# Designs tried in a protein design chat: VH-VL binders against q86iv5. Part 24

Target 1, 237 residues: q86iv5
Amino acid sequence: LDSCSICVDFVGNSLNDLLNIILNSGVIGTCGDLCSAVPGGQIVDTVCDLLCDYVGVDEFIKLISDVDPDPIYICEKISVCKTNDNAAASLDLVQINPQNGTVGGTFTLSIAYTVTNTIATGQLAFNIIDPTGNAFGDAVLLVQQSPEQYTQQFQFQATPSEQESFPNGLYTVQALVCEGSCGSPHPNTYTLANGTTTFTISGADSSSMSGAGSFSGSSQSTQTGAASGSGSGFALF
Below, E stands for the ipSAE of ESMFold2; O stands for the ipSAE of OpenDDE; V2 stands for 0.75 times the mean of E and O plus 0.25 times the DockQ between their complexes.

## First folded at step 7 (VH-VL; framework fv_rosmantuzumab)

Design n3 (at its last look DockQ between E and O 0.01; V2 from the best seeds 0.00; counts 0 for: pae O 8.9 > 2, placed apart)
Fold by ESMFold2, look of step 7:
Structure n3 (fold): chain C 237 residues (1-237), chain A 120 residues (1-120), chain B 111 residues (1-111)
Amino acid sequence: as target 1 above (237 residues)
Amino acid sequence: QVQLVQSGAEVKKPGASVKVSCKASGYTFTDYSIHWVRQAPGQGLEWIGYIWPSGGRTGYNQKFQNRVTMTRDTSTSTAYMELSRLRSEDTAVYYCARVPLYSSGWFDYWGQGTTLTVSS
Amino acid sequence: DIQMTQSPSSLSASVGDRVTITCKASQSVDYSGSSYMNWYQQKPGKAPKLLIYAASSLQSGVPSRFSGSGSGTDFTLTISPVQAEDFATYYCQQSYRYPWTFGAGTKLELK
C-alpha cells in the first residue's frame, strides 16, 4: 500500500478513537501523547505517529476535530494524498445481476469507467435506494488512477438487518466516480460522472432480523487495471 | 539467527540504579520495536514499556513512568533500560523482546533475561 | 488497563490428553476484524516462547497440536495431544492497548 491509502485507512478506522481521546484529555502536547492512546496494536500506533509527526500535532488535531471530518480530505490537507481539480472520468457501465432476485440472494454490481484525466485521490461509490427511500452503499478508494479503462465489482447478500430489511419492490442503484469523497462539501471534491440501474426483489422474509449487510469488491479485466475496495460508510452520495 | 543478547546479572542495593543492555543481531534493527518485560521470582510476566529504534519514541507502563528510561543506539543495534530508585520488589528477571513495527503486536524473539537482585 | 483472567491456574495432564486453557479480557481486544491476543509458553529458567499470535495464527516452528481460538473477550489455547515437552507454564497477552498485559499463567503439569 502507498502512503495515501495508508493515511485514508488509518483515519477512517481511528477517527472516533482520536476524537474521544481529544475530548477526554486535558493536554495533548505531542504526537506520542495522542497516538499512544489509540487502540489497535503496534501498527496503528506506528501509522498514527508517522502521520501526526508529518504535519505536527496541533494541525493534526485541528483536522480530525473538524465539524465534518473526512478521511480523504484530512489526508489531502496533510499532503499525503494529492488532488487534481481537473480530474475527469465517465461511467461506461452500471449493471446489477440478477435484475430480479430474492431476499437472501446475492447481487453483483458491475461498474466500468474510463478515466480521461488522472483521478488523484477519489472514490468509486454507489448508493442502493430501496422501495421506501432508505439508502445504503459503499465506496472504494481510488489513488492516482491514470487515464485508462477500469472495471470494479461489488457483491452483497440481501440479508435483512437493522439497517436494511430488503422489502419487496424496485431498487435504484446510483453509481458515482469522484475526485475526493463522493458527496463531500470539502474543497477539491468533484462528482466526475454518475450512472444508474435498477433491480427488483421478490419474496421478502419477514422473520429473523439479525443479520447485517456486507460488501466485497473485486475486479477482472482483459485490458486494464482495477481499484480495490476499502468501505467508507453507508448511504453515500 | 535473530538474537537478542542481554547484559549479565546485577546485584544492587535499594535506592540504586541499574542499566540493562539488549544487543540485537541477525535482523534490521529499525524494523522492530524493543519491549521490556520482567518476571519476579515465581511470578508472572509484567510489561514495562517499549522503545522505537527509529526516532527513539518510548512508552512506559505508568507503574514505572518516573523510574524507567529506555534508550537505544542504532549504530550498535543496542537497546537499554535503566531502572532507578530500586526497591526490593524490583528483584526479577528482565527480558527484552522485539515486536514487528507493522504488526498487531507480538513478542517473536526474546533475550535470555537479566537477573536483578535488590537487597540490603 | 485491560485485566487478563486466565483459567485454570494449574492443570495436571497425561501425555496424549487434550487440554484447554482459557483467557478472559476485561474488555474486547478486537480491532478492525483482528483479535489482539497472543499465547506464550515458558519453561523454567527460560524466556517465554511465542506459540499463537492474533488469537489463532500459529507461529513458525510451533507444532500444529497447538491451536488458538476466540474473539472479543474470550480466548482459548488448546493442546491436543499433549506431548512430554509441553509441560510448562502458558501465558495469554493482549496487544490491543497500552499497557500490554499478561494473564497470570497456567502451569501444565504431568500427572
Scores: ipSAE 0.260, ipTM 0.644, lowest interface PAE 4.1, mean pLDDT 87
Fold by OpenDDE, look of step 7:
Order: C-alpha cells, then structure tokens, then sequence
Structure n3 (fold): chain C 237 residues (1-237), chain A 120 residues (1-120), chain B 111 residues (1-111)
C-alpha cells in the first residue's frame, strides 16, 4: 500500500471524526489522545498516530481544522504526498462504449492519457451530463505516475434511480487530469488535461426501477513500465 | 425535481452576522458543489465562494475571505453561508446555486434568493 | 481577477429581430479546446437562468433561438428571432479561474 494513498484515504474518511474529537475533547496534548478516539479500529489509529507524529499534534490539529479541508493538500503539507509544479499530461482518448446504448445497459468509459512530466499526486476525474443537465461522476487518485501512457476504465449501468433517471438523448462526458485535487483552490493544484465526448441513450424500457447505480470503478491500471525510482519517500508501514 | 430552497429575508445592523441556509432536494447532494452569489439592488452578480459537500472543501472570493464561512450538513442536504462584520454594502440578494463536480463550471439551478438588508 | 466586459450595456429590439451581445474577457478563458464561459438570463425579481455553458452548449430546455459562440477572449450570445419573453438582463460568466466573475450585464428592452 502506498503511503500517500493511505494518507489521502484516512484524511478523507476520518476528517469529520477528527474534527468532532478536536471540538469535543477539550485540550489534546498528544497524538495518542487524538488518534485513540478516532473510530475505525487499530489500523486507523495506527495511521493516525504515524501521520500526527510526523508533524506534531499542534500542526496536525491545525491542518485538520482548516476551513478549506482537502485530503490531498493536507497529505502534501505533511510531506506524505509529493507535489510537482511541472507536472504535465495530455488526454489521448475519451470514449464510451457503446456509443449508442439503451436504458438499463452497461456502459464503459475509457480514458487514455499520456504523462509527459511526472504527476506526483493528482486525480483523474470525469463527469457525465445527461440531456436534462443532471450530472454524475467520479475521481481516481493518481500517485507518482511517471511519464508514460495510462488507461483507466469506468463502468456504470444505466439503471434509473432517484439520483439519475437516464432519460433518452445525448449525454456529454467531461474528463480531467489534474495535479492535486481537480478544482481545488489550494497551492500545487493544476488542471493538466481536459477533454469531452458524447454518447446516446435510446429505448426507455419502462420496466425495472431496481438498483442504485453504484460506480464500481474497477481501475485496471495496466502499468507497463517499472521505473525503479529510489526516492526516499515517507513510508507509513 | 431539483430544488434549492433558501431561508427567509434578514434585517441586520452593521457589525452583526447573518447565516443563510440552502436546502437541496431532488438530486444527490454530494455530486454537486454549492456556490454563493450575491446581487446588490440594481447591480450585477458577484461570486462569493463555494463548498464541496463531499469532504467539505471550500473556496472564497478574497474580498470576503475573512468574513465568510461556508458549511454543509450532508444528512439534511443543507448548505450554509455565514457572513460576519456586516456593512451597509452587504445589502443584497444572496443566491445559492449548484455546480456539477469535475465540470467546466456552470450554475444550472439556483435558489430563490435571500434578501439581506444591513441598516443602522 | 479576470474582468468581463459586456457590450452593449443596454439595447432595444423588436420581436422578430436578431440580437447580439458581446462579452470580452481580460485574458483567455480557453483550456484544452474548451472555453470556460457561460451565459445567463435574469428577469426582475428572479434568479438567473442558465442559457449557454462552455461557450456554445445549449442548456436543456432552452429554446434553439439562443446560441453562443466565441473562443479565447471574445464571446457572443445571439438571440434570433427575439420573442416577447426574451426581454430581460443577460450576463456572461467565466469559470476559468477563481474568483469566478460576471459581466456587468446587458439589458434587452422592447423597442
């Protein structure tokens, strides 16, 4: 497990818990006092302690208590995640298959992009806009992506739900590659690439109002190139 | 149907604070950011800031950086904007609006607006 | 901050006319083949309504008589033919960089 990914995941999932502890526990003198109260079991407590000990309890509390919480930014500030202000990438392909589908059908979004200067910590994000203007999407964390070509696939089923009715018509997909969190106002955040594509949905089958469109993003990153960069990164485990 | 319903009109004195609410319905609250825009009487539109319900990320117009606080309650799908140290120049209609995440950024749905009057 | 300059500030037209409103940004609002420019309509006592996003994309439910064009720093909203319900104030808005900024508005009045 990558330390940066662990940090971003922890901060993202435990931010509210940490804030509640800080606000309700009075004076926190040690990292142990803070982290022992975080729900999630021993692993969460251990990760919390390691991150907190790295910067000290006062600085850790300050970062968590920021009015603009950003897990990627926080992990960068404590030097668990790296930054690259010279990161560069281009979008090669944004494709939906099938290009013409039906309600209830499965769609695969494929995004290909080329990194030309290392993305230290960033995101691959996408947004799908239906014919009515309603949007849904997701993002994947990118950590230490060396210069090469990458492909990410996302799959979703066009099953109507309360969140998305999947009306017939033209859909628009926006894809973004970012250093840092896409759309974040924090330092070391850059949009590197932006692209769009379209697809259509036709043939509203009125029948099955069933399941919540859970984006099961199976990230099959075919990382071909093992670049052994010996960088002395902070290891949590 | 997508709706953003804001709290009622406010009358405040200079130096006071105001907190406006924006309740969202008819969509997944965490899939959109909430932005705040104000409009002084007979004037144009001014962007104040945003909050991302997912993770609580915020961004403010530097003009308001030390006076504005944006929060959200995901359990109630409600966003809040608090403006402190009010001035007469803060008299305006305040709007909340949603923006799709990871988009080029547009306001597709708006609240009905909240009128704030700041007078001595 | 990116300044948005709209022209004209006001104009009069008749039903059936072709109207053009211009918005100029102080710097380019293009990125990777997309323009981060939107257009809104506002009627008195109402919230703004989205017309065009990404310079030229028509919002769902908006009549086809509305169109947007342009790139870089120069953008145009066109209404043709103008209908009675189109008399309102129009705003351009950039989302390229924070803080997001609006044009001062263009009031379209009945001649």
Amino acid sequence: as target 1 above (237 residues)
Amino acid sequence: QVQLVQSGAEVKKPGASVKVSCKASGYTFTDYSIHWVRQAPGQGLEWIGYIWPSGGRTGYNQKFQNRVTMTRDTSTSTAYMELSRLRSEDTAVYYCARVPLYSSGWFDYWGQGTTLTVSS
Amino acid sequence: DIQMTQSPSSLSASVGDRVTITCKASQSVDYSGSSYMNWYQQKPGKAPKLLIYAASSLQSGVPSRFSGSGSGTDFTLTISPVQAEDFATYYCQQSYRYPWTFGAGTKLELK
Scores: ipSAE 0.008, ipTM 0.512, lowest interface PAE 8.9, mean pLDDT 88
ESMFold2 (binder alone), look of step 7: mean pLDDT 94; pTM 0.958

Design n4 (at its last look DockQ between E and O 0.25; V2 from the best seeds 0.00; counts 0 for: pae E 9.0 > 2)
Fold by ESMFold2, look of step 7:
Structure n4 (fold): chain C 237 residues (1-237), chain A 120 residues (1-120), chain B 111 residues (1-111)
Amino acid sequence: as target 1 above (237 residues)
Amino acid sequence: QVQLVQSGAEVKKPGASVKVSCKASGYTFTDYSIHWVRQAPGQGLEWIGYIWPSGGRTGYNQKFQNRVTMTRDTSTSTAYMELSRLRSEDTAVYYCAREPLYSSGWFDYWGQGTTLTVSS
Amino acid sequence: DIQMTQSPSSLSASVGDRVTITCKASQSVDYKGSSYMNWYQQKPGKAPKLLIYAASSLQSGVPSRFSGSGSGTDFTLTISPVQAEDFATYYCQQSYRYPLTFGAGTKLELK
């Protein structure tokens, strides 16, 4: 574990609470004023105070209050996460199995990518676009990914829900490897590689609704060591 | 090989001050917080506070807030705890301990302890 | 402050026994799916030694005969089978909120 991963985790988990505190409070003059209101106990509040005090409360509030706040960007501006404007990677494989499945079935998305210049702080992200244009997806944080080949797998069960009904038809998978947050307009952010694949679902009643699909990720390195990131739980359009 | 080595035993009078040192080796001193914990004779463990060596930020148990000062010297990889206005109930073994994960709250390596005796 | 109640205060066991030690926190120490409860072993004249962190995670170098379980307010340390070197005092400690607090300890003695 490293300071960058801890910062991104804290900001990602507390961003909505921090924004609400900032927007609904009067004048906030100290990090203590802001951080004491964050739920999660004194240990979480201590992480908040440390990060906030490192840059100063005014800059911290500015970063949180950005029109489109971004945990990776915030942690880069705090200087807890590094950037590499020359990061480089390619996608070797974007594969979904089975390519033809059924509602309720389990699908495994396999993504292989090669880093050719270190990804300092970035994401491996994917979206799955259903036949009606609705999308769902996930991302994992990449920290100090040295040049090597990497593989990440994600699994989901096609269980209909209010968020995704899994209608019959053609699904498109989009995968991205990024320095910074994928899709973010912030400085030091780059889409390094992208790829697509497709799969079909058949034999389902497209009007059915049940629980949301769940995502689980795992990864392994073929040469330099095993590493894993955490997922964000939402699509990265 | 991570190691925390503390200063030797102290005998003090009520009203005096004591400063205990904790020298770290075998890891990057500025990357991990140091916590201080005490244990009175025959008693359990009591948390005193922490210091982040990279920035020097401290946090103290309110019980000690006005009597404890934690400092560090990054050039010697040494943390210090000073306790003032000593009382007989401050008689205890004082430990420094390393927190292995950022804000984890558990301690993987401990110093050997420094015995403080406060008596008239 | 979060109060920690350990039970029992002492117990006697033979080598080969299975023993359990209970720790109850005065409020939940769970945060976002993790339990912030830790366990230490202390022998006379020595500093505490970390055994279990995050309720159930075994610290590197600690034998697998030690295990931890529980969530919320109720936690258990289990030693099975007890070995000769396990006779010591055991402490639980919450790391959810400052001030960090410890249980009063459980002394495991040879029968």
Scores: ipSAE 0.007, ipTM 0.445, lowest interface PAE 9.0, mean pLDDT 84
Fold by OpenDDE, look of step 7:
Structure n4 (fold): chain C 237 residues (1-237), chain A 120 residues (1-120), chain B 111 residues (1-111)
Amino acid sequence: as target 1 above (237 residues)
Amino acid sequence: QVQLVQSGAEVKKPGASVKVSCKASGYTFTDYSIHWVRQAPGQGLEWIGYIWPSGGRTGYNQKFQNRVTMTRDTSTSTAYMELSRLRSEDTAVYYCAREPLYSSGWFDYWGQGTTLTVSS
Amino acid sequence: DIQMTQSPSSLSASVGDRVTITCKASQSVDYKGSSYMNWYQQKPGKAPKLLIYAASSLQSGVPSRFSGSGSGTDFTLTISPVQAEDFATYYCQQSYRYPLTFGAGTKLELK
């Protein structure tokens, strides 16, 4: 198991719990005191202990209590995740299929990028901006990605929810490859590449708000050969 | 050879307390946690709690939270479980079991068990 | 609490048979590609013995006729071929979340 991925996952999912414990439990003298109180049971407690022990409880608390806590940055600071200030990548393709869809339809977002200098710890992120300016998206953690070409696919269903109503109109997709967390103000964070594409949705039926848009992404970056995809409008900024 | 040797059978009255010991040998005591599991007659297994000998950290099943206390003596490689305010329902065989640190909760070695009988 | 449901509660088999015991968790016990499910054997008057850990890893010294499989919520212990010494009660146990919980057990009896 990749310790960096475990760290980022733990901090990301348990940050609020940790903060609550720190704020409400009084004096925390040991990692055990902190971690034993974290909800989630044995696995969460074990991971917490391992991570806390890297830096000690005081430093761990300090990192968690940052005004702008960043899971990747925290894991880098405790030396569980690595950094590469020379990381480099380019975006090769941002494609969404279909380009013209309907409300309730399934869309597949494909992002291809080339790493030219190792991404030590970073993200592949995307944002979808609807016609009203509301944005939703996801990110994949990148750990020790060597120089090569990568492809990631995301799938979502355009089912209206409280989070996204999927109005009719033009949607914009923004894709980013980053060292560190995309958009983070912390050190060792860089946007390596970005790109955009667009798609349209029609036939919005406001009546069935029942479905939460779930993003399902395949976690495995497959080295796809040169996809000569002629037809999809990819704009690099 | 790894061994966990528990103290002998106990007979207690309701409301009393019992303290069971588990002496470890054949390995580094602080490299493993000790868990306690009980089994009522003809029943399944019930997890009680754990102790980490290296730091003394404990975790208890909420069912026992106010009645169970786990301790250890690193100098003698012995873990202890004390259960207070005993009830007839506490009648069971109590086991200590070893868990490798950070192994995520499998028990590779067990004590022979300690029979507790709670009767008026 | 995570509930563990074993099936069947009991089964009869002959030496040489293939037997399968199932354990279903009330929620997934997977984390980061690992399944936190363990299997134990218990004989009358004895402490449980670890057979399988992490769903499919065979404990050292345990015969290869024991195997574990599964992920998420559904897990299986297989014994093949069953030997005379294998007649016992088997328990699954999750270690994903506290409190740790066991299945109710499956008693394997000689036919």
Scores: ipSAE 0.016, ipTM 0.569, lowest interface PAE 7.3, mean pLDDT 88
ESMFold2 (binder alone), look of step 7: mean pLDDT 94; pTM 0.956

Design n5 (at its last look DockQ between E and O 0.13; V2 from the best seeds 0.00; counts 0 for: pae E 8.7 > 2, placed apart)
Fold by OpenDDE, look of step 7:
Structure n5 (fold): chain C 237 residues (1-237), chain A 120 residues (1-120), chain B 111 residues (1-111)
Amino acid sequence: as target 1 above (237 residues)
Amino acid sequence: QVQLVQSGAEVKKPGASVKVSCKASGYTFTDYSIHWVRQAPGQGLEWIGYIWPSGGRTKYNQKFQNRVTMTRDTSTSTAYMELSRLRSEDTAVYYCARVPLYSSGWFDYWGQGTTLTVSS
Amino acid sequence: DIQMTQSPSSLSASVGDRVTITCKASQSVDYSGDSYMNWYQQKPGKAPKLLIYAASSLQSGVPSRFSGSGSGTDFTLTISPVQAEDFATYYCQQSYRYPLTFGAGTKLELK
């Protein structure tokens, strides 16, 4: 497991817990005090301690307490994730299949992009904007992507939920390749490439289906790339 | 077979220190954390802390903070727990147990226990 | 700390009976879709033995007559049918956060 990915995952998943602890706890004097209260068992606790110890409890709290907390940025700030201000990429393809679907149907978003200068820590993100202007999406963390062509697929089911009703109409997909978190105001964040496509949904009025359509964006990253890179992975563990 | 073999019974006076060993075998020592749990006579189980053999990171129950030290020797696959400033209340059976590193935190194998008696 | 309350503290049963032990946590021990609750059996003079992990997963080598259920704050260990070798003390344990904590135990005795 890549240390950067671990960091980003931890911060992303535990951010609210950390914030809650910080807000509700008195004086936090040590990383141990903070991390012991974080749910998630041994792994989460260990990762928390490791990351906190890198910068000290005060700085860690400061980073977590940012008004716009960004997991990638935080992990970059503590030097677990790398940055590349010269990262470069182009978007090759943004495709939705089917282009015309129905409510309840499964859609596959395919994004192809070419890295021309290493993405140190970034994202492949997409947003789907429904006809009413409501947006939903997902992102994949990119870590040390060398210059080559990449393809990522996302799948989602257009099942109405509280988060998205999937009204009939024209949908817009925005795809982005970024160094750093896409749309983040933090340093070392750059949109490297962007593209759009559209698709349509037709079907019955979604009002009656109370089904909790969990957007399980199973990003099956088929990284076909033979990462033969003997990178001296800082074994955090 | 997975085994955790602990050192023998200890009798100590109040104020003394004790160091208990836990030798692991039958598995890769660094792929599991070693936790320590004690049980006073006729009482329940109390978690003391853990050590991560890979890197040696430790976590202690605050109740034992500043009195407990956990160490490991990876070359011998042995974990150690030292408890200082012993009190009569520290009389208990002390267990080491392993926990899978990527688990939700269960103790799948235990040592046989080490009885500590603290008496004047 | 998360307090674990077991009930009953003791119970008597006969071989062949169905026994249920409950454990209540002072707060939810669910995280990311999993319940961080484990069950152990302890016989006199022996170390605890893992029975159930993650609320409902049976440890390898443990008989299927043991089962765990529950989520959130309320968990149950069920033994059915009880066998002669099952008379022991049972403990629940949370691993949701540190410090790890155990229930006070439930002693299952032969009726």
Scores: ipSAE 0.457, ipTM 0.772, lowest interface PAE 1.4, mean pLDDT 90
Fold by ESMFold2, look of step 7:
Structure n5 (fold): chain C 237 residues (1-237), chain A 120 residues (1-120), chain B 111 residues (1-111)
Amino acid sequence: as target 1 above (237 residues)
Amino acid sequence: QVQLVQSGAEVKKPGASVKVSCKASGYTFTDYSIHWVRQAPGQGLEWIGYIWPSGGRTKYNQKFQNRVTMTRDTSTSTAYMELSRLRSEDTAVYYCARVPLYSSGWFDYWGQGTTLTVSS
Amino acid sequence: DIQMTQSPSSLSASVGDRVTITCKASQSVDYSGDSYMNWYQQKPGKAPKLLIYAASSLQSGVPSRFSGSGSGTDFTLTISPVQAEDFATYYCQQSYRYPLTFGAGTKLELK
């Protein structure tokens, strides 16, 4: 792994761990004191200290309380990730299969895109908007994506949960390729291309009554090229 | 080629201070941390601390916390280590060494060393 | 602080021999499947030279007769076959937690 990917992962994942530690222990002092509470060796300690010292301990604490930080922007500000204000790409295909499915079914989103000027640090992202306006999605980090054609697939199961019930109706898929975090207001961030498709869910409406545990759908990605998949839910962009 | 070139040998009396320089060349100075390590005569290696040339962030071994100051000048690609209130046990060779950004902390290039002698 | 114990403190060998040097850390130096253990060679009057990083990865320009292995608390450096230029002192170093610490060294001498 490269330093940019490590930084983005730390900001996106480890800040939540630090928030929980502060809430449970109440220790707030220097950046070193705060960052040493997360075990993980020199690399995690160094990235945490570097970020904390860059923004200041007070601003760092505000960042770790943010439910939805901008990991790419933060890592660009400390010069671990590079930017390209002239990045360029197009979306060649946004396709979902099946186009007509049922609750509990598995859907595959296929995205093909062409980079025409290097994406230094960016995302391939998607939102799925249900008939009521509720959205879920995922994103994949793109680092130093040279001019080339790329493909990516994402899969999810339409399993009802408290987060998403998967009602019958028309769903809209939005896909974006971006320099920087898709949807971010920060500098050096650009939506390079976007595309949409739709699908429907029908048929299983009256059979939605079960006990025990519930869980939401998740996404998995496969790719040809440098990008890696994510298995977590995604907020709006 | 990557090089770290240190300042020359120093002889000091107890209570004095020393400032050792480490000039980097052949790479982007702000992409690597500079660590300082010393070796007393006939002894092993002891880590003193590091400086991050981008921003100037430092971390020191607690043993030296109140006596060491690390600085840098990015315009000359030079790191500095100042050790104050010198004692005879500070007699050692002092090395600067480079660590890749966000690595597992290995010292891939070392300066030639600066010999410090502290004697009454 | 993580203490590093090297064994042996000195070792005599002939050219062509196989030599094994061990290093034990006072606590695990593993994180997320990686071992934060490095090995250096130092000749008299010279700065240390990196041989092995991340327990088993060979530094560029280092001959393949050097190899590293181990995980957790127990690590080894192996030199096989020993060459004339390999007579030196060898140090292990952990980079898991600050302060960074080194083993006391193992001196490899010509028999």
Scores: ipSAE 0.007, ipTM 0.499, lowest interface PAE 8.7, mean pLDDT 82
ESMFold2 (binder alone), look of step 7: mean pLDDT 93; pTM 0.953

